# Ledger of designs, part 23: VH-VL binders against Apolipoprotein N-acyltransferase (lnt)

Target 1, 229 residues: Apolipoprotein N-acyltransferase (lnt), of Prochlorococcus marinus subsp. pastoris (q7v0g7r236to464)
Amino acid sequence: WQTNMPTREKTNFKNQFINDKLISAQKIALSNDAKLLITPEGTLNNNFNLNFKSKIRMLAGGFRNSKNGLRSSLLGYQIGDKTYSSFIDKHRLVPLGEKIPGFLNIFSRGLSAVGGIQPGSDSRFFKWKFTQPLAIAICYEITDGFKIRNAVKSGAELIISAANLDPYPRKLHYQFLSLARVRSIENKKDNIIISNTGPSGLISEEGKIIKLFDPNTEQNDVVNPNFSI
Below, E stands for the ipSAE of ESMFold2; O stands for the ipSAE of OpenDDE; V2 stands for 0.75 times the mean of E and O plus 0.25 times the DockQ between their complexes.

## First folded at step 7 (VH-VL)

Design c3 (framework fv_rovalpituzumab; at its last look DockQ between E and O 0.41; V2 from the best seeds 0.00; counts 0 for: pae E 9.2 > 2)
Fold by ESMFold2, look of step 7:
Structure c3 (fold): chain C 229 residues (1-229), chain A 122 residues (1-122), chain B 107 residues (1-107)
Amino acid sequence: as target 1 above (229 residues)
Amino acid sequence: QVQLVQSGAEVKKPGASVKVSCKASGYTFTDYGMNWVRQAPGQGLEWMGWINTYTGNPTYADDFKGRVTMTTDTSTSTAYMELRSLRSDDTAVYYCARLYEPDWGLEYFDYWGQGTLVTVSS
Amino acid sequence: EIVMTQSPATLSVSPGERATLSCKASQSVSSYVVWYQQKPGQAPRLLIYYASNRATGIPARFSGSGSGTEFTLTISSLQSEDFAVYYCQQEYNWPYTFGQGTKLEIK
C-alpha cells in the first residue's frame, strides 16, 4: 500500500476533500433553510471548480486568474453553477505616511508571502444576482472603514467579513473581531464574520456579538442577520 | 416525455456564423443545464460548453472561447449556440444535451437532441 | 485538460460472447466516468455513470468497473443490437472530455 502520493495526485485528492466538505456544508445549509453559504478567505484553491452543481447560493473564498495575475477573491456561485459567475477581489491597503503601522505591517508581510497576488478594485460594494447588496471586506480590508462606509452608502444591506487567519498570531484574531464590531457600529449594519481558524459569527448593528464560534475548530452553522435598507 | 428538438441542417461559407436552436419540452427548462457537443464526420465527440439555464451563465471549452456564444430564451424553453468565424473543419453534427445530476457530484447527459448538421464549404 | 484514451479502436466479437472495452484517463478522475453507446445516425445513449452504475432501462449484461485512471465496460452476452460505437467520458472536471471510441463489430 502506498502512503506517499505524487504532487499531481495530492492536488487531486485535496480538491476532492474540499468538494466533500462543501457538499456537507451545503447539505447542512439546505436542511436549515439558509439562503446563502459563505466560506472563509482561501477556502478554494487556485483554478478550483466544484465537482457538483451548487444547490445554494455560495460566496466562497478562493483565487481566480486574471490577465493581470492571480487574485484573491470571494467567488460567487449561483444555484446550478460549478464555476463561479461573479466575484469581488481583495484590494491592497494604501500605506499611511512614511511608516507602516505595526498591525498593517504584519498583514503586508503576509500578503508578500502569498506570492503572485495582485490588487483588485478598491470598492467594497458587491451586487450579485438574486441577493441583496453587500459590503465585502477580505482580511486586512476590514481596517479601511471609509471603503466599507462607502459601500453602505451605495446601498449595501449587510457586511461580510472574510479572512484566513491561519498564518497570523492569535492576537490578530482578536483585532479582526474588534474591527468587525467597529464596522457594524459605524454603519448600523449586521456583520457576518467568517474565518478559517479565527473568529466566526454574527455581530449586530449595535456591535453586540450574537454568536461567536470556537476559532480553533471547523464549524458549519446558520445565522440569521437582519437586512437593512 | 422529455424531448430536445434542434433546428435543421445548415450550409455556410467560411467566415460566416451559424446559430443552432434546441427547443426543450416535457420538463422544467430551468431545472437542468444544457450542453453542446459536436461530432465531425467519422470522428468522436467534442464538448463545446454548457449554459446554466437558471442563471443564463455559459461556460465554454477553451478551444471555442471567443468564437462561441450560448444563450437561452426561457419563455420558449429554447437554448441557442452560435459559432462564429466558421472554418471547413467546423463541419460537424452539433448536439444539445441535457445535464442531469442524480446525486451530489454525479452528472451525465441523459437526453440528447437529434443533432444539427452544419456544413462549411467554400 | 484530461485525456481519455480508449482501446481497442475496433473490437470484433461473435454474438453471445463477452466484450471488454478499456478506457484510460491521463490523470485520476476518481470514479467520475460515464459510458455512452452510439449507433450510426443516432445521438449517443447513456449506459453507465459513476463508473459502475447502470442507467435506468439498461440491460444487466452491461457492467462497468474501474477507478482512478483505468476503466472498463463489459458486455457479458452480446446481442445483435449491441454492435455500435462506445464512448467513455470523464465528468470529473471541465472541459468534459470523451474517448475517441471503440467500435464493436460482428466477427
Scores: ipSAE 0.007, ipTM 0.520, lowest interface PAE 9.2, mean pLDDT 75
Fold by OpenDDE, look of step 7:
Structure c3 (fold): chain C 229 residues (1-229), chain A 122 residues (1-122), chain B 107 residues (1-107)
Amino acid sequence: as target 1 above (229 residues)
Amino acid sequence: QVQLVQSGAEVKKPGASVKVSCKASGYTFTDYGMNWVRQAPGQGLEWMGWINTYTGNPTYADDFKGRVTMTTDTSTSTAYMELRSLRSDDTAVYYCARLYEPDWGLEYFDYWGQGTLVTVSS
Amino acid sequence: EIVMTQSPATLSVSPGERATLSCKASQSVSSYVVWYQQKPGQAPRLLIYYASNRATGIPARFSGSGSGTEFTLTISSLQSEDFAVYYCQQEYNWPYTFGQGTKLEIK
């Protein structure tokens, strides 16, 4: 599910609105025999409550309250869940190193807009009870090839790159896509990319763009990576 | 006709465990979730959790996490609820209740078992 | 958890009269409220689902209304078999929670 939600308006979305969108997305997914629904970074706010039982496995970008602060996360819902039962937190809240590279300066602006977020585990390895392990990159975590490689070495069979790129210029969108391709090539793993306003789609283990959604549109579509859930 | 038939009354000592059964009939067992609700004498209803009979995945209320285990036997269309480390305040009638989901978000407990009295006393 | 509060605790009404039972949620639960009837020594019986829909076989004298945080169960003309305890329940989020119940007794 590629969302098209302006970041500045996300706080105004009611819980029911997002629930209705999720219902639609899940229905479309199921009608197309999808086994997993994925949503972009920041899709669900920290006060979000699913008011129905998930009809499909879902990895939803969102926020969650932890004991030591707010986390940006990819939240895992099993069939029947009203609350997430698994998660992986965003770890990298800044670009690599202590300095922000010039070409990544645009991320600093985005970080300023997201205050109070605490970093999670640096591991990008995500293992669900009933699925093959995944390598998860949230937003600029895509720039860290070592963390993703470590996840693959740990047994990840698929890369999922979720981001909210709405606040950023188009050039960053292309960079995100390019990095996603590099990660696929480096690890010889398919990479599902999903982002608010795009880019979203499937990159093959050879770095080939198999499918790309239309940017700046809300779109529900299915990709078929080399992965068995 | 949909029927939920529960096991008989139990008397347990503190610290013991109890396992209540709920046999379903009259419908496809795996098409509907199963809830467990208890009611202390003279008190209200307390939801304990539910189990997805298709996937076998349970969801427990926080108050019971670590002490309760819900399971199913699809071959016999039977749901089970085990409560461990029993204490006196666990004395209650325990009900199984079918979860009906006719539409997205639309849920209710349409059929109930007759209840199982569990008495915990020293 | 979402707290469901019913009022009054006990309602005394004469046969043939109207009974109005209240249920309040600590936060919005949209319309995901269910009403149950329970008679002594029996399991609860489904009355109303999704705030205002009568379950199959439930007499027309039973009606539910409300959304958000305030809900009402109304019995337009009480029959002798209607004297029981009534529970509201939210199914908006885990854990599912019930009101403490309203006992409807004969005046």
Scores: ipSAE 0.067, ipTM 0.686, lowest interface PAE 1.8, mean pLDDT 90
ESMFold2 (binder alone), look of step 7: mean pLDDT 93; pTM 0.929

Design c4 (from a2 with heavy chain T59Y Y111S; framework fv_flanvotumab; at its last look DockQ between E and O 0.46; V2 from the best seeds 0.00; counts 0 for: chain humanness VH .579 < .591, pae E 3.5 > 2)
Fold by ESMFold2, look of step 8:
Structure c4 (fold): chain C 229 residues (1-229), chain A 122 residues (1-122), chain B 108 residues (1-108)
Amino acid sequence: as target 1 above (229 residues)
Amino acid sequence: QVQLVQSGSELKKPGASVKISCKASGYTFTDYGMNWVRQAPGQGLESMGWINTYTGNPYYAQGFTGRFVFSMDTSVSTAYLQISSLKAEDTAIYYCARLYEPDWGLEYFDSWGQGTLVTVSS
Amino acid sequence: EIVLTQSPATLSLSPGERATLSCRASQSVSSYLAWYQQKPGQAPRLLIYYASNRATGIPARFSGSGSGTDFTLTISSLEPEDFAVYYCQQEYNWPPYTFGQGTKLEIK
């Protein structure tokens, strides 16, 4: 079927679909008295803006333009926002001269397929107005325990682990979950996991899986983590 | 009764600054955003941008990212527009307007201030 | 960047006549279009929101229609107080809150 619309108009139809999904997600979150909505890595496309004012605080996986190129980020929307007001950028795991294990090679190959993404700040500490401080891990960043520990030392009270695991086999999904449990145990902080088709749920500061949602299904649900020092 | 009452007219010289106030009453100030609208003499309406009154974060339209500053004081339910380095072309009526949102994604300016005339003359 | 173009720039009519004011968007705004009335020396007043809904206290002679890119404000029988400038405004496309240039409705 032939599209009779310019590229910009085609992008607007895609944005309309994402906006409709976000409205539905926020309605469900509000009906359950949730205080934070989190979406997986890469949910929002570049230069995405809401067609509505956010009615809940939202950390959405997406992309942003920076002076030094395109960034993969978690984007922070406050209540009343139509554009993000805060962000934390994904950073690369492959430093010069370091060896990459086979597990990380798979992540690196998947990230290479995206193309054009520039690395961001190495810090995993994130604080924005009216929320508790967070430690953020985007995808393979969960493998860097020292950066997460440093964010907790800086005052982070909760770990947020966001990923896009669509291109990866189920074995990597279990490894992602296992790493998230280790991060929770070693830092004594709850860890919220959100992925598009992989594991999503809540891990306690003792490493116990409090909730785990079925993979490969669209789900909106509420978890109640413990914020602690 | 929703009301927006703005500060009085100003006569300024080029290079000076002006700060316009917009005091809101009859509703919870932080529940609705506030837009600033400029109308030059004999011209139409031009949205300058808005402030998220819950967070205090301003958002400026193209062409208003330099000398224009939105701020607020929630303790007195008042929004402010400050214009620095005034130029003759800044001569206009400046309105505040409440961003009403009765449903998801449905916004419009349901209440307006009376307007503040700023005249910039040597 | 979205542009709203209103036509005509000036409409001269007599009381009792039907007024038809047009607003065209450079790209679709769905139904997210509002109409405002501004009388001389006064702040604008909301007439219509979401293309066709009358605001509280607006007489039934005012009606709005259209969607996508073409919108119309109709005043079925003009009253003397209806002679004013009318603006359309959208909030759907980025940047939000864009106004048209206005249509002046004057006594012929």
Scores: ipSAE 0.339, ipTM 0.689, lowest interface PAE 3.5, mean pLDDT 79
Fold by OpenDDE, look of step 8:
Structure c4 (fold): chain C 229 residues (1-229), chain A 122 residues (1-122), chain B 108 residues (1-108)
Amino acid sequence: as target 1 above (229 residues)
Amino acid sequence: QVQLVQSGSELKKPGASVKISCKASGYTFTDYGMNWVRQAPGQGLESMGWINTYTGNPYYAQGFTGRFVFSMDTSVSTAYLQISSLKAEDTAIYYCARLYEPDWGLEYFDSWGQGTLVTVSS
Amino acid sequence: EIVLTQSPATLSLSPGERATLSCRASQSVSSYLAWYQQKPGQAPRLLIYYASNRATGIPARFSGSGSGTDFTLTISSLEPEDFAVYYCQQEYNWPPYTFGQGTKLEIK
């Protein structure tokens, strides 16, 4: 689900609005026989609660409160849940690491660095009880090839790359897509990419763009990676 | 017809444990969540939380963590409330109530058990 | 936490009279408000859901109105069996689904 909710406008969104959007998104997903709904980074705020019982498994980008501060995370909802039951936290809050394009350094004060967000575990390995393990990259984490590789070595069967990219130049969007392709090739795993305003879609294990959503549009489509849920 | 039948009254001493059952019938047990509500003598209704009957995940309201445990057995369509380390203030009628969801985002307690009185006395 | 405040605490009326019960939320709950009736020695019974919808089997004399923060339960003409305690409950957010403290409707 490409939300097309720009960061600048997110502060004006009420939880009820997001709930309504999620209802619609889930309905669409179910109507298309989707088994998992994935949303971009930062979709849900830290005080967000579902006002309904989730009708589909959902991996939603959002924020959560932890004992040591606010985390940016992908939050896992099982069917019937009103709150997340699993999560993986964003570790890399700034574009530092293995592959840092020069232009990314100017955006070190991005959203992840604002608001007292604390880093989570550096492991990109994520496993649900009901699914095969996943390799999760949130935003800049897509640059961490070794961490993603380690996740795959640990048994991850699919890469999911979630990001909030609308505050950044278009060049970063292309970089994100390029890196996502590289990660697919390196690991021979499909990569589902999802961003609030794009790029979103599916990259094959060969690095081929199988599907790409239209940028700057709300779009809810199904992709079929080589992955069983 | 939807029915929730709870176990009988309990008399316990402080420090003891009690397990209340709520047997559901007339619908698919795993389709709807089960809530627990406490009502102390002469007091109002207090939501304790609910259990996701599909996943088995319990969700506790503030003040009902630790000593209170929601569980279920889908094979017999029964939800359970266990209270450990009972205190005198736990004396109350405990209700199970189905969380009915006829539409997206619309939920209410449409069916209630008859209640189970738990008395904690020395 | 959303707090529901009911008023009055006690309402004394006679059969045949109109009863008006109020429930006020500390913040907007949209229309996600239910009303329950509890008679002595009995479990609560759902009367109204989603602010204004009568539950199955509920007499027409019961009606709910309101949205946001202010809600009203109205009994147009009281019957002897209507004297009970009435609770409002918000179902807008994550548990707990908080109840009001209740209004006791007693016979005058």
Scores: ipSAE 0.456, ipTM 0.808, lowest interface PAE 1.1, mean pLDDT 90
ESMFold2, look of step 7: ipSAE 0.248; ipTM 0.656
ESMFold2 (binder alone), look of step 7: mean pLDDT 91; pTM 0.920
OpenDDE, look of step 7: ipSAE 0.411; ipTM 0.794
ESMFold2 (binder alone), look of step 8: mean pLDDT 91; pTM 0.921

Design c5 (from a2 with light chain Y50G N93D; framework fv_flanvotumab; at its last look DockQ between E and O 0.55; V2 from the best seeds 0.00; counts 0 for: pae E 6.2 > 2)
Fold by OpenDDE, look of step 7:
Structure c5 (fold): chain C 229 residues (1-229), chain A 122 residues (1-122), chain B 108 residues (1-108)
Amino acid sequence: as target 1 above (229 residues)
Amino acid sequence: QVQLVQSGSELKKPGASVKISCKASGYTFTDYGMNWVRQAPGQGLESMGWINTYTGNPTYAQGFTGRFVFSMDTSVSTAYLQISSLKAEDTAIYYCARLYEPDWGLEYFDYWGQGTLVTVSS
Amino acid sequence: EIVLTQSPATLSLSPGERATLSCRASQSVSSYLAWYQQKPGQAPRLLIYGASNRATGIPARFSGSGSGTDFTLTISSLEPEDFAVYYCQQEYDWPPYTFGQGTKLEIK
């Protein structure tokens, strides 16, 4: 599910609004025999609650309250879940290093720069109880090839790259896509990319763009990576 | 025919533990969540939470965390409610109820157990 | 937390009369409201789901109406077996799915 939600309005979305969108997305997913629904970074706010039991496995970008503060996360919902039963937190809240490259300075203005968000584990290895392990990159975590490689070495069979790129220029969108391709090539793993306003789609283990959604549109579509849930 | 059959009445001392069972039959146990509802003597119904019978994940309502544990055994299609460190105020009838979802977001308790009375007295 | 308030607390009527029970929500619950009947010494029984849908086996004399914040359970002509406590429940928000405090329908 590629969302098209302005970042400035995300905080104003009511719980029911997002629930309705998720219902639509899940219906489309199920009608197309999808086994996993993936949403971009920051799709669900920290106060979000499903008002229905998830009818499909869902890896939803969002926020969650942890013991140590607010986290940006991919939240895992299993079939029947009304609350997330698994998660992986965003670790890198700023670009690599103390010195942010000029072209990445734009990230400092994004949601990751929002005060109060705490970093999670640096591991990008996500083992879901009912699925094969995944390598998860949230936003500019895609720039950290070592963390992703370590996840693959640990047994990850697929890369998922989720981001909210709405506040950023098109140039950054292309960079994100390019990095996603590099990660696929380096690890010889398919990479599902999903971003608010794009880019979203599937990159093969050879770095080939198999599918790319239309940018700046809300779109529900299915990709078929070399991965079995 | 869908049936939920609960274990019998319990008489416990304060500080003790109790485990109530709810055996389901007539349907696929893992297809529907199981709710727990408490009813103190002469009082109304109070939702305690539910267990996802597919994942085993429990969700507890506020006020029912800590001493209350939902569990299940899919091999016998049975849900369990365990209450530890029992208090006098835990005296109540406890019901299990199947969560039915005929549509998105629409969830109701269509079948109920007969209830289990737990009495806590010194 | 969504609070459901039922009224009246007690309703005294005779067989054959029409009963009207109210359930008000502190905020909109759309149509995600159910009604339950509980007779003395028995478990609750589902009457209405989705505000206006009768559950299987429920007599036609029972009907539910309303949306948003105001809901009504109507029993067109009371039968002796209808004297019980009735609860509304919202299923709109995050659990717990809260119940109203109940309305006792007693024989006059």
Scores: ipSAE 0.100, ipTM 0.702, lowest interface PAE 1.7, mean pLDDT 90
Fold by ESMFold2, look of step 7:
Structure c5 (fold): chain C 229 residues (1-229), chain A 122 residues (1-122), chain B 108 residues (1-108)
Amino acid sequence: as target 1 above (229 residues)
Amino acid sequence: QVQLVQSGSELKKPGASVKISCKASGYTFTDYGMNWVRQAPGQGLESMGWINTYTGNPTYAQGFTGRFVFSMDTSVSTAYLQISSLKAEDTAIYYCARLYEPDWGLEYFDYWGQGTLVTVSS
Amino acid sequence: EIVLTQSPATLSLSPGERATLSCRASQSVSSYLAWYQQKPGQAPRLLIYGASNRATGIPARFSGSGSGTDFTLTISSLEPEDFAVYYCQQEYDWPPYTFGQGTKLEIK
């Protein structure tokens, strides 16, 4: 046991904790015959790599370094990977030009508070080897119906909505869920919602909440979305 | 019986390229990752990185990005290391080693190739 | 990054003696440490994995111990074929596969 560790040593303990949780999650996913493990926004820290080879395809919320700075992303790990091989970056919220409703203004403050994060591509279409095409919305991106619609037009068969709602009040959690339902209805696609402390579950293409997990608990479960055109 | 057989030694001039092969037999090639390890004359072992033989995705250790390329041909169960723009400091024995993970996160090199000496001299 | 420091750099002993080789990590590597043996002109050979587990076919005179930052390879009674260079390797954190600089075990 070591006390008052150097910053590098503290980083290593944090990475081991994350790796141990990921191993547990993958074991549970494999025991339930899951095809894809999805984690919320911000699950992995910066410069994270697995200490094990992934045994399941995984889309993990995390960060990556790019030419223009740090990106918040969903990172794709194929079977046998220790480093991600695919990614989709979070895109910054576009100013509306008129007075922003309080709900969206709070998301804007949250985005601004994530210092050093740079915007990624504005496309929400994600095609990854061995999986069906996906439409990805990270946090506030669920508010941009146009980008999600374009991903569906490009062939996306499922919507994935990932968020970290920890810093936000519960009324914003409800609004996030409502927006996810709208995206499912308008695009006629199932929507898997993954958040760390907010709503997680499955929304049908008709906007029906098929399953919703209790907020603020660590949960792993398998959902079976319907793929549609 | 697991075997890793590497291509023969090479003598090259600075600026040339070399491609080392590592042919695997006795196991399913795509089930185990392949690492490349460098050992300069009289020096210790240095991992260069590895290739995911299921996907073909390479991962390079710090200092081995750029002139070093890992590749593979699954149809002949062979991994390759290509070194471009050879420098005198690239003179070393290069080993391939099978990555075995008997339990989550516990990895080691259970089988090694015989090594390929690359000598770079002007 | 994790640095593995082996000591001593050279150990001179006679057959039949007990050898003790040390490997110290700059940060905890838990029990994710392996030991390899390398004779001149040969590829390395795995001896110990997971700090203390003997690899298949490795004689019982080889044993490993330790956890965290301090690890030991012990050869209880040296045989002529045991005189070689020994390397430790960690698999705990990125970048993986870091090796120590080696300990040369030679005939006195």
Scores: ipSAE 0.048, ipTM 0.572, lowest interface PAE 6.2, mean pLDDT 77
ESMFold2 (binder alone), look of step 7: mean pLDDT 91; pTM 0.921

